VHH binders against F-box associated domain-containing protein sdz-33 (sdz-33). Designs and how they scored, part 27

Target 1, 300 residues: F-box associated domain-containing protein sdz-33 (sdz-33), of Caenorhabditis elegans (q9u232)
Amino acid sequence: MATVPFPILCLPDFVLQKSLKLMGVVEHLCLSILSKNIKQLIATLKGYPKCFSFKFVPFTSLTVVGERFKHFSFRFDIDESSQNANLRSYTDEGTYITLTVPGFTVKHWIEHVAYVLCRNNSIKLVLWEPNIDEVYEIVKDMRTVEVVIVSSEIQSCHLLKLFPSLRYLGVYKAPISAQILTYNLLHLEVKTKVTLNDILISNCSNFSISGNDVSDKELNFFMRSWIKGSNPRLTKFYIRNSLRVRDPYLETVLFQNIDYIETHKKIYWRTFEISRPDGTKADVMWDPLYNSYFNMTVQH
Short names: E, the ipSAE of ESMFold2; O, the ipSAE of ESMFold2 at other seeds; V2, 0.75 times the mean of E and O plus 0.25 times the DockQ between their complexes.

## First folded at step 15 (VHH; framework vhh_7ubx_2)

Design w6 (at its last look DockQ between E and O 0.64; V2 from the best seeds 0.00; counts 0 for: pae E 2.4 > 2)
Fold by ESMFold2 at other seeds, look of step 15:
Structure w6 (fold): chain B 300 residues (1-300), chain A 120 residues (1-120)
Amino acid sequence: as target 1 above (300 residues)
Amino acid sequence: QVQLVESGGGLVQPGGSLRLSCAASGFTFSSSVMTWVRQAPGKGPEWIAVISSGGSTMRTDSTKGRFTISRDNAKNTLYLQMTSLKPEDTALYYCAKGVPWRSGDYMDYRGPGTQVTVSS
């Protein structure tokens, strides 16, 4: 069936609103650069779910998360001399398109997408490069709420000063610093090397560790320290160890000198309850078959 | 009465360039969104590029950046600059008032088109 262009710009107001509600994120973005009236209508459209987050990979891409957690990726095509940027995407029809607005830089695109497609100025960053000063100039009017550091180095003090709204931080390759560990984060994800002392000084609410081998003796010390009051803000602690040969005696090391109640016992997973003297309790879940993870959740 | 008249087509060798024009009358050109569409022999119409009144553009990847849409509001004229032409670009090229959309859509007005033939 032949495709005929859509005359949306001449539709009656009631038909236009209904038509826009049937369109996706990419179509809204396309139409928003073609007409000021359509831009404003999309930005203020009632009864239409806005995208609830977007992720910025500096100078590379912008991803918008929409209804049903559908991801829409847009790639930047940047003119080095002028710093003007085009935006490229696939449409819902499967066509790859390029969008150009005269004078738009990456910063202009971020502001435009936030205004038209998103509920707020919250942004997530994925940093492949250690230099964040240029990135900051692009996103400084946004609420940067999540950063994932993929580069092998960063200046941690500088990062934290630039992004005071930060709640989620991932550190994948760069060495973890005490400044990051003690920062009051909602979530800290670490794939780089971390020590027992690093864990004990951490001030995040949710701590996720992978790519590290933390021994049962170290986990035992952590739990005994927690019982005595360490990590007072910790709500969830997840650690994924490398696979080990199952050892039927592993729990004797893990819970040595710890008063606990076993709340669930199956071959594939076991749960335990430990308590602080003040009555605060935590659930510990451990997989004895694979010994692949440790999960502690503080009850509240 | 809206009128659109395309010109500038013709026979060109592979690798050559052409500039298509679309003369507009009977409406306020400077405030209108304009589109170039092509239709190759035995194929359905394919929109190529769109330009807003303010100069914002949208283009398909099918031309791989070889075609540039532009406008001259003082002359009420829409242009398509084509470079590095290939035999696959042989088609009837026409301009239209409005934005392209998916199956079942209509453009308010289109011109009769100008033929582009790319052949050795």
Scores: ipSAE 0.541, ipTM 0.853, lowest interface PAE 1.8, mean pLDDT 81
Fold by ESMFold2, look of step 15:
Order: sequence, then structure tokens, then C-alpha cells
Structure w6 (fold): chain B 300 residues (1-300), chain A 120 residues (1-120)
Amino acid sequence: as target 1 above (300 residues)
Amino acid sequence: QVQLVESGGGLVQPGGSLRLSCAASGFTFSSSVMTWVRQAPGKGPEWIAVISSGGSTMRTDSTKGRFTISRDNAKNTLYLQMTSLKPEDTALYYCAKGVPWRSGDYMDYRGPGTQVTVSS
């Protein structure tokens, strides 16, 4: 053994705080379950970077995001009969350890990790692959919650009732409902078929579409509709084109019956400006060489 | 004066089970964090499991969940239940008062240990 024996649980609080600042997130979590005093010291530790968000995959893992986007992942090991959960953490020595607290469920772990690893218990929950009713029961009592849900399939009316402040939603496997389209989301990402009508009725601020073949004629109609006042809350409209797009968007088709100004021209992208009668402007950009994307950004 | 005395070791065949005990005296056992450590011949010490006064545990994945730490605060006794024993589990097993730091083996006090030998 290369390390000198160090009786950490016998240290005065001020010396212990200095020692704790030399440790990583995993060591903090490990020590926090062994002593109430150490738990409190870690939770109040000054000058140590704390996480600002969680990524929670129910019954699988929790990822905390620290300064400079550093990620620390913890895995749940759950006894389905009792609902008691163990937490697995990775050590600096390249092995997993298992943490067990009597009576801890996934909810207890979420609350404990938030208390120990997050400054002031202010957290952002990023939910992937949720059983939404079970997730709601886990997170409903959290002090500060910003919710981002990315899902393969969720019943839209139920989702909105449970999370009325929903900001981000991905719809990958199911047709998108009119209720979701008209909801005032910050960001909506769609990987299923989207009609021109779906685009026109949308009320989100950022609308991202992939896996669809939206034509330059459809984009022309959309832009002419926007000039006339459609999509009043739209800030950004983005299309990621698939590998099967064979023909690039044509400037003459895209801007048919639209007054526009070219603002920037490069080999790999071109930028244009269009305007509403009230003076609101939007930047339009696409990749004319590879036709890999189309972007419209509204200047608010 | 802290005293820790391990027992329950011995010779066992592969696949067998043993329960190690650690009798504690000279300190308030019910308020202390306790650790099991093993040391194989010619190798450095390896901590196996830690248990808090309240029953929270931390264990290394190296034993593949085959070893369970427990305590009886009324009897001032620490236990290690070992199952599905393998020849690589052959080592001196000792208990210690304290907890490792940064995955190190930082112990306040230890016992003399009990030998576990897994062989046919």
C-alpha cells in the first residue's frame, strides 16, 4: 500500500474540510453514507464544484453534471421485491464499489445525492426513458426542478398534467399530437413524420426536425406563412436532412415570392435575411453543397 | 485501549462458506465505522467492505457480491459472511476500526487477523 494511514473520521471539522476538498465526487458520496458529520460537511463544503443538473434514467442510472460539463455516472442496483436500491460508483483505482444504506429506495438516493453533491439543492432533472408516473413520484418533492424529458413514446395529455412547466420534448417513435405541437415548449425535437400543417400550427420556440424529407417547396410555403405572421413564438427552426436527400435546396424555389437579402456567402453555407412587415427579421441558412441542414433563426 | 480479535477462519473447500467474526472492546463499537480487510501472501492489503454505525455499507466489487458485512451492536461483534469461496480468496482476513480514504486502506486500528485457506 502506497498511502499513509489517515484517520479521517477523527479529524477536527476544519482539517476534515481541507482533506475533503482534495477528494472527488465518488469519494464524497462514499464517505457521506458512513458518517452524519461528514455528510453535513460535504453538503456545505465551500469552494468545491457542485453539480448543477442530474440526468436520471429511472431504475438504471443517475448522471450528475459538474463544472466544464464533467459527468459522473452512478448506477442503481434495485431489489424489485423491497424496492431498496444500492448505488454503484466508479473509483479512481478502476473498480466499481457498491453503496448500501438500509431502507434506501431510488427516491432516497436522488434526495441524498442532491443534498450532498448539489449546491443549495438546486437541480435540473434530465429524464430519459421514463416510466413517467414512477418518475413523478420520485421527483415531485424536489426543492428546485427544471425538467427536460426525452422519450421514445409518452401520452401527451398525461405528460403535460404531470409537468406543466415542461421545456424540452423529443418525439421519436410516435406521431406527434396537436396538443404537443400547440404547447409553448422551449424546444421540440421530432424524428417522426411531420406534415407542413404540423409545422404551421406549432407553438414551440425551437423546432428541430430530423428524419423527414421537407422539400424546398414546403419550406417556401412555411417562410411565406411566417412572413404573414404564422408561428409567432418561433425563435429557431432547424432541419437535419437524412442521407437520402438527393437534390439540394434551390435558392429560386426556396425564395419564390419572397423578398430577401443575401447576408453571407461561403462555399459550405449561405445566409439570407427575410423580414415581416413589422420589421421582425429572420436569418435563413443552409448547406448548399451537402444539403445537410436548413436553419431559420428569428431575431427577437 | 482498542482491541479487535478475529475468528472463524480455517480450511475450506472451493464453493464452501465461512462466517468470520470480530470481537471488539475498548471503544464504543456501536458508534464506530468498521472495515474488513484481506491480505493474500505476497500482496498488499485489500479492503473488502465497510459498515457504518447505522448499518450503511460500502463494498468492493472484487468479491462479486459473495461477501456480506454485518454487525451486532449489542454483542460488539462485526461479521463477514463468505459464500462460494474460491482459491483466490485465500488470505489473512482482519477487521479494522475506521474507513479507507480515496479508496486507500487508512485504518486507525486493526486486529491480528484470521487465516482463510480455500483448497481441496
Scores: ipSAE 0.410, ipTM 0.806, lowest interface PAE 2.4, mean pLDDT 78
ESMFold2 (binder alone), look of step 15: mean pLDDT 82; pTM 0.824

## First folded at step 17 (VHH; framework vhh_7ubx_2)

Design x1 (from w3 with L102I; at its last look DockQ between E and O 0.65; V2 from the best seeds 0.00; counts 0 for: pae E 4.6 > 2)
Fold by ESMFold2 at other seeds, look of step 17:
Structure x1 (fold): chain B 300 residues (1-300), chain A 119 residues (1-119)
Amino acid sequence: as target 1 above (300 residues)
Amino acid sequence: QVQLVESGGGLVQPGGSLRLSCAASGFTFSSSVMTWVRQAPGKGPEWIAVISSGGSTMRTDSTKGRFTISRDNAKNTLYLQMTSLKPEDTALYYCAKGVPWIGDYMDYRGPGTQVTVSS
């Protein structure tokens, strides 16, 4: 087979930078493993396109989260004997590709992506049933700020010791412990069963509950307890209940033995104000037609 | 001057295997990114696999994992191992110097070797 002679044509670094700025996150990752020169040019673009965080599902996937809620997902393909990991993803044109770097493990991929694409080392973990010590070894050099426990019970004190920067915790299908409830989290999201006592002992700032049907009597008890000083760190409390027809006496049950002021009345929501004796106020919002939500926000 | 010469094509039955080779000269092969491209009749060129100087690779799923790119820097040779060949793989196969998506990487290509898969 005869070859055709070609002139040597090179793109200047300036022209290459313009081309790279037109490409997306997936293309940048692809090129960063193929060319040292291109990797170096991408590094000068650090944070372009802007990437804000990682979502890591151990041994399954890595998602880079960027501006305007764009997500770029990569699936791991792991060789059990060597622990080498390939990544798979779609390009912007919709072509499915496989990336291989000799010797790369899951940890190498996380380090590489953080180095090349993102402004900070913050990571979100989504845990199904992994060995938490193995996960820690992979992510220990990252700042773990959010964990979601989807389906497994993980020993609460161990989790909290491993991730001291933790501010956000979600617990979906696993039982929740008193250690988690009393921990000083910025945000606790719960989709598993909780009791009134669980709510009263909680020490988080923002508490979001769904998949539970908390009664109006229980909410009344909670509010009376809050007025007396319970939940001193709480700033936002949100419950999403199942849809059901409102009891015709709901307002009187919900606010029984509570001094309140109705502040707004809308077709689809009403807002009330309650106060502690020290003057601290909270806004309470609820759905006047269905018992679908309860929202309490402490005023500043 | 860059020279690339492909070989190893031919007629093969469905399910068969071929190994394509690309002999490279006129540039530092061991420091270059190399690409296999194919062009089926009536279609535009389609890159199928890329390999860096250090052995990192990127491949498209259009070949469904049946094709493996490799290189031998001591022999200045690029390879494409093709297995489980299908009639849809019938195309002219080129090797090229460079990466897809940037520059005119097809400007540094060989004349190609024909692969025909038919029964």
Scores: ipSAE 0.583, ipTM 0.875, lowest interface PAE 1.5, mean pLDDT 81
Fold by ESMFold2, look of step 17:
Structure x1 (fold): chain B 300 residues (1-300), chain A 119 residues (1-119)
Amino acid sequence: as target 1 above (300 residues)
Amino acid sequence: QVQLVESGGGLVQPGGSLRLSCAASGFTFSSSVMTWVRQAPGKGPEWIAVISSGGSTMRTDSTKGRFTISRDNAKNTLYLQMTSLKPEDTALYYCAKGVPWIGDYMDYRGPGTQVTVSS
């Protein structure tokens, strides 16, 4: 009885599949533009990066982020007249290469990379000086989950309307609005000036503040307000102060009129527990030597 | 049987231009990935540019954007347009059927055409 010969149906794909499993992300992207069969085979491989980031103006690039500390960067060379984009990368052999697909724009590249290398269509945006409507047109078919605004003011109402799946927002130099502060984000990171009132009106779950000097008196007021029920969605609150300040009354000011239990004491950090009347507890960690950070984690 | 025949090489002054051609037969050219490779005296082969059947290309930065790969599927011909030629571009240039970086794709190559850039 005759059967279909295995060699003609299997051998080229089998040898190719073994070779592809030995290659990295950059090689896979490079090869994916050369053949529809290779593109499809690469897209079925396991263990590929789960998300990527897109940077826009002053330089435009695409970074694919794999598991633990693996980053693969590709830069766009855009033809101003046609908006066609070439993609450049650095190979493991130490050479830059240029990838060209007829008619590809930045949008086409993002879709291609997501299809070939990523298991989902989630995207992280790092925006330096954006035209936000232009950015939206490029990424509107992706699920935007994180935005970092580095250098410019973006109208917050417009941003939130364009990216309804947003969970993480970073604001580094631009003013922060009450609309952003009150939005129910999973994580809000701020590296600009933040007032006590900004903290009190915030509605995010994780709030990270750095490059600011929030006084112990202001932190005391915040904690007393939290005990009375403020910031109802807050689970983690972190502040890194930017100045080293001598404060002879440090612990007394920070916990004035607050019932607390000290749970851990070492020379470089101390941990405390505070409670709401309903029994909800929070752990407070603080660096008494330099007053360099304050961390509050709500127990739920 | 795959046959590839290169032409268009020669002696050229620095800053000059050449267009290399590769005539293909014995396989379906229009569905094949094609590669230009060069080999300078005493050195190993260096792939320069790759073109898919659909016109997508990959190019090394070693030529600094001065070389352009193209194809004419009606004539079964692969091209390399070379401009702003420099003495370091002196090499034997040959075309190959297949994808670089995988296996022995060089088994399907032509004898090459010499390009010499001399003052």
Scores: ipSAE 0.219, ipTM 0.725, lowest interface PAE 4.6, mean pLDDT 78
ESMFold2 (binder alone), look of step 17: mean pLDDT 82; pTM 0.823

Design x2 (from w3 with G103R; at its last fold request DockQ between E and O 0.80; V2 from the best seeds 0.67)
Fold by ESMFold2 at other seeds, fold request of step 19:
Structure x2 (fold): chain B 300 residues (1-300), chain A 119 residues (1-119)
Amino acid sequence: as target 1 above (300 residues)
Amino acid sequence: QVQLVESGGGLVQPGGSLRLSCAASGFTFSSSVMTWVRQAPGKGPEWIAVISSGGSTMRTDSTKGRFTISRDNAKNTLYLQMTSLKPEDTALYYCAKGVPWLRDYMDYRGPGTQVTVSS
C-alpha cells in the first residue's frame, strides 16, 4: 500500500461504485468475499436498496428478500467434522457457484450476509429441527424477530426465553402453550389445535388461526366477550375454517345478543360493524355460504 | 508489464490428475484476485475458479468440485489442482488477473496450457 486514494475523489472507485449499482444481490455477496475494499463499498453503497428481509432455515439455507420481493437464496454445504460451511447459489446470469471463505461456519456466513446485504441484524427463523438450543448458539448475536415452528417437537415456551425481541410466531404442528398465547406478540399464526379459551386469553395484536373449525356459537361467544373488553390488544383476528355448507338460518346464532350494523351484503361475503361501550368499533367479514373464514378488524 | 505463464498441462487419461501452475510477474500478486479460465475447442472462454488475496474462493459447479484453486504468494504462483478428469475437461487453461463481472476482467491473461483428456 504505497498510496491511499481519497475515495470520494478517486475516479476508479467512482466507476466501480457505478458498476456495483448495476449488479444483483448474489454478485454483491460473491464480490464481498473477494476483496475487503469491495466488501466495504458494497456494505455502504449509497443509492442502492438493501434487502429488508433475512430468513434462516438452520443447516439448510439463507434467503434475503430485496426490492419488489425478489428472493435470493443461498444453500449451505456444511462439513460436519469441521463445521466449516460453503454457500451455493445461482448468479443473476444463471451461473451456479460455490463460495468458500477459509474458516467460515454457518454463524460467520449469517453475520457476513447480514452486514453486506441487509439493513440490520434482524432475522426470521424457520425451524424444522427439534433442538432450538443449537440454533440459538448460531444466531444469538442477531435480533430474531420472527420464528416459524414447523417441527412438532419444539417446546414453544423455551423459545420465548431465547428470543426476547420476537414479534411474529408461527406454530404449525407443536401444541400451543398458555405462555405463547399470553405473550405480547405482534403476530401469532397457529395451524395447530386451539380452544375458545385459548383465543380469549391471547394477548397478541394479530391472531391468525387455521386447521380449527370454530362454530357460530363459539364465534358469538368470542364477539360478546370482545364487546365486554376481552382481548384488549387485538387489532386483527382471522379464522380459516373447513369449507362446509352453512345453514342460512344459523345467522341468528352468530349475532345473538349482539348489536350490529350490516355494512355490505354479497352472496359470497358479508360485512358487519360491532362496538364496545367505549365506542371502539370492529369490522367483521364473514362467509354466509360456508364457514370458510371469519375476519375481525378493530378500527382505530 | 503484467506477465502470466501457465504450465503443467498435457495428455491425461480419464480419471487422472494434473496440477496447473501460473507464474506471475510485473504486478503485486499477493494483493490481486486471480482467476482460472478454460476454453474448449469451438467454445467461448469459461471462468472456473477465482481466488482472493486472502484465500477466499468462488467457483462454478461445471467442474463439480473436482478442481481446487490455490496460491502461493511467496512464489507468486497460482495453482489449479485437477482430479477425476473427464473428456469434457479438454481445453486450453489460462490464468487471468481480475474478477468476473468487473470492467478489467480478462485484460491480463497468460497464453495458456493445453489439457487433453483422452483414452
Scores: ipSAE 0.638, ipTM 0.892, lowest interface PAE 1.2, mean pLDDT 82
Fold by ESMFold2, fold request of step 19:
Structure x2 (fold): chain B 300 residues (1-300), chain A 119 residues (1-119)
Amino acid sequence: as target 1 above (300 residues)
Amino acid sequence: QVQLVESGGGLVQPGGSLRLSCAASGFTFSSSVMTWVRQAPGKGPEWIAVISSGGSTMRTDSTKGRFTISRDNAKNTLYLQMTSLKPEDTALYYCAKGVPWLRDYMDYRGPGTQVTVSS
């Protein structure tokens, strides 16, 4: 009928919301431990960028990734006797601060930061070289859409039981295990030595290998094996090799005894098509200038 | 009428300790966020430590962890325990009602207590 009345109880929240929108992420975290009312306002603040990814170095630091890939770094200061943890960071003004909440452990901080900065987002959780059992106890209650483990030295069925949502695994410092190779990961990245047999037994959808060379003859064997039905779940296979001497016979070595069609020829890359007997096709791409990579993508 | 009255300052040699107090009246102290602020000669005010009603704290590292904020809600009193004092800590120290970065910060503060660190 008439104008909507403006109740006096709503004025503090509206004014606070305007002020909060002018502040940085670290200031939001600071205010959230000082006032439960402000904590709630921050967690529901419309029109402010929310964070979507955590990069967790257990017991050392947390990096929170927000809109436009801005990174906000926090360091833990842990009392070994009580396991209580303080959180340290820089404000937007560049002041280094320490936050203390009575009784907070690393787990309490992770959950608090997720609630305040990432509310209503399921997060991408990135773990760097974790002690798997310790990290599991900290993060098991978090809402995640993807778990990424970088350079795990533990590569057993235990890892897979603890993180059933594991979609990406990076193996950067330890030999790849057969248990991991046969697991149906969305993406497996290996920077340690991978043999041809390791490639052939793998069950991941996207397999990326860097840090060891795979010869042209080994790649030929792999492709011939794929044509005969190996790696049935593979959709993308990528190898980055070291720079090497240009070989004028490289194409004939790669495709020895393989029926193929060249589909594109560019300065930086050439593509070829190979097929299985059932009609499944794959695109093969390589860098003719440096001969530094091999890429195979299965067509769907 | 909000009243904040600081005490406990004085002359202290380097390495010494002091405990500052801030007596509060005229508002509900037990539900308020409280802040210690210092102002060195010729400089602007610097907040040092903040404490919530529930005991959560925030402190700047400008004091290198040597200062501890605390409160006694039964006595309506805010404290700052200072240790390992240095000449650079020489300043007027006062308490304020409110949270840094919010509009009512600094509206209610005491007259301060002088801390002088000198041999």
Scores: ipSAE 0.625, ipTM 0.891, lowest interface PAE 1.2, mean pLDDT 82
ESMFold2, look of step 17: ipSAE 0.614; ipTM 0.883
ESMFold2 (binder alone), look of step 17: mean pLDDT 83; pTM 0.831
ESMFold2 at other seeds, look of step 17: ipSAE 0.564; ipTM 0.873
ESMFold2, look of step 18: ipSAE 0.616; ipTM 0.884
ESMFold2 (binder alone), look of step 18: mean pLDDT 83; pTM 0.835
ESMFold2 at other seeds, look of step 18: ipSAE 0.593; ipTM 0.877
ESMFold2, fold request of step 19: ipSAE 0.426, 0.528; ipTM 0.812, 0.858
ESMFold2 (binder alone), fold request of step 19: mean pLDDT 84, 84, 84; pTM 0.837, 0.841, 0.837
ESMFold2 at other seeds, fold request of step 19: ipSAE 0.580, 0.593; ipTM 0.868, 0.873

Design x3 (from w3 with V33I; at its last look DockQ between E and O 0.69; V2 from the best seeds 0.57)
Fold by ESMFold2 at other seeds, look of step 17:
Structure x3 (fold): chain B 300 residues (1-300), chain A 119 residues (1-119)
Amino acid sequence: as target 1 above (300 residues)
Amino acid sequence: QVQLVESGGGLVQPGGSLRLSCAASGFTFSSSIMTWVRQAPGKGPEWIAVISSGGSTMRTDSTKGRFTISRDNAKNTLYLQMTSLKPEDTALYYCAKGVPWLGDYMDYRGPGTQVTVSS
């Protein structure tokens, strides 16, 4: 024993903390499963950047999102019979690694990553035909704030009951329901078919629509309805038509029976102002060369 | 004093299997993090797999999942199960007390056991 060097794994916590501050997020996760002392030190680091949130793609991957939207991705390797899960990722050195904790399921990994690396329990879900009840059982102790539905139908009342903190919803290839449209979302992104009536009943603050063909006459009706008080929570409305339509009479049709002021005219786009009777104003932008875009921003 | 002694190496045909053992004494093995490291001729040392006292593991993909680390705390023994061996796996294999990236874990290692994969 007389010549045994001082082992670094028994060093005072402040020395370990200095070493840990020189390492990246992936290395922190790796070390956190190997030592309870290191796990606690990483979780308690003060002033060291931690992630803002993370996203879960059910049964596929987990991504930690840090400062300046830097992403750290982990893939699940799941034993279907036991539900035990390994994580795989690249280190900063470019080494691909596999992490295994006996008995860890996907839920255990989500809780562990949130405890060690994240400032809060907020989570984003990206759904590709999952069983939503199975997903809920995994993430129910997290605050689900964003869901993107890529390729599956999910009963809208069920989704909203499961995730009451939802603020952001994307619906890409499934039909959208009136319950989703009327829900008070901060942001709704739609790449599936919506009608003029769907737009008029919507209750979101930011509405983004693509892959739809909405006529100038329909946009005119929408704007006249907005002037009369429709869509009272709307702040931003963006629509990109799925078909290219060129109409040399756009100003006549689009603004028929609407009082407006043209505020900017360039070769590539034109900007207009419309107003409600109470003085609330909105900017409308349209690109006459590529009339696939309509943008309306309410001035607050 | 830390003592680590590896065994189970030898000459093996490509595609074959070996199980390496590391007998530990002079410290509390059951509470220690243990690492397998290999060093091929003319190369620097390369850690392969790490195992915590509780059985959590970290491994590199350099072995493409062919090597499995395990431990028997009752027998103070660390294991490396190697399968589908390739000539590129020819190296001196040794166990170490400690974790990569932290400290001088290479100072607490055994003399190693040679693994040679050839026809």
Scores: ipSAE 0.533, ipTM 0.862, lowest interface PAE 1.8, mean pLDDT 81
Fold by ESMFold2, look of step 17:
Structure x3 (fold): chain B 300 residues (1-300), chain A 119 residues (1-119)
Amino acid sequence: as target 1 above (300 residues)
Amino acid sequence: QVQLVESGGGLVQPGGSLRLSCAASGFTFSSSIMTWVRQAPGKGPEWIAVISSGGSTMRTDSTKGRFTISRDNAKNTLYLQMTSLKPEDTALYYCAKGVPWLGDYMDYRGPGTQVTVSS
């Protein structure tokens, strides 16, 4: 019998699907721009459910987050005049590559990546000094679930109108507004100046503050206010102060006029328990010798 | 019967340019994904650039943007425009039908054309 050549471009969909299931995220993205048939197969690929999210650093990269804290970063090469963009990444074999699709902008790439790789139309944004209207135009057809902003200015009313499903917000450079502080966020992270009053009016569940110098007297006032019912939605509160000299008698100042129980004493850290009158308890962790942090976790 | 025939290689001085061609027959070129591969003396094959039927491309950064893949579907011809050539680009250059990561797409390749960049 004569040898019949196996057509290279006529491979059965099943054979292609089996090969594709053995490949990673970067290979899937590369193949998806090379063949419309392969693009469609990848987009409909059945297997174990994976959660994808995108981390978008301001117009310089796109990150796809895998199920095991694996990150797959793609950098943009953008032509400023046309807004056409090339996408660059490492393959799993360690080859650094450039992908070009005629006419693709950053928006086209985000839509393509979401179509091919994301089983949920959700995106996480990390924005450095953003033009928020331009970012919105890129992602408006996606479900935005997390926004971290590094900015010198924030238009809080405008931000919340554009991203009404916002659950996580980071504010690193701009003064934080009362509207953001009182918004019902799952997590709020700040690296800008905050006052005791800012802390007391906050309505987020998890509040993380860095790069501030909140005194032990101010923390004492906060805890006494919490015992009386302030910050009713707060679950976790974390402060890491900047460099400063520690006072060896700070426990007396920190817990002044507070009933507490020391629940754990270790060489490197101590844990205390405080309570509201309704029986709600919070754990306070403190290390007075090696770092300048305060951690309070509400028990439920 | 898939046939791929490369041409346009030769001896060139550093900084020079060459345009490689790959004439294709025995398959529908206009619907095919095409790849340029090079193999330096004593080294394994290295894919350089891939082009889809629609003009989308993928290229390695090993050539630092000095090489451009293109195609002319009316002439069934694949091209590699090489500029600013360096001695490290000395290799046998050949074209292949398919994508580097899909095995049977690499089964069909041409005999290659030699590019020599002499310092």
Scores: ipSAE 0.518, ipTM 0.857, lowest interface PAE 1.7, mean pLDDT 78
ESMFold2 (binder alone), look of step 17: mean pLDDT 83; pTM 0.833

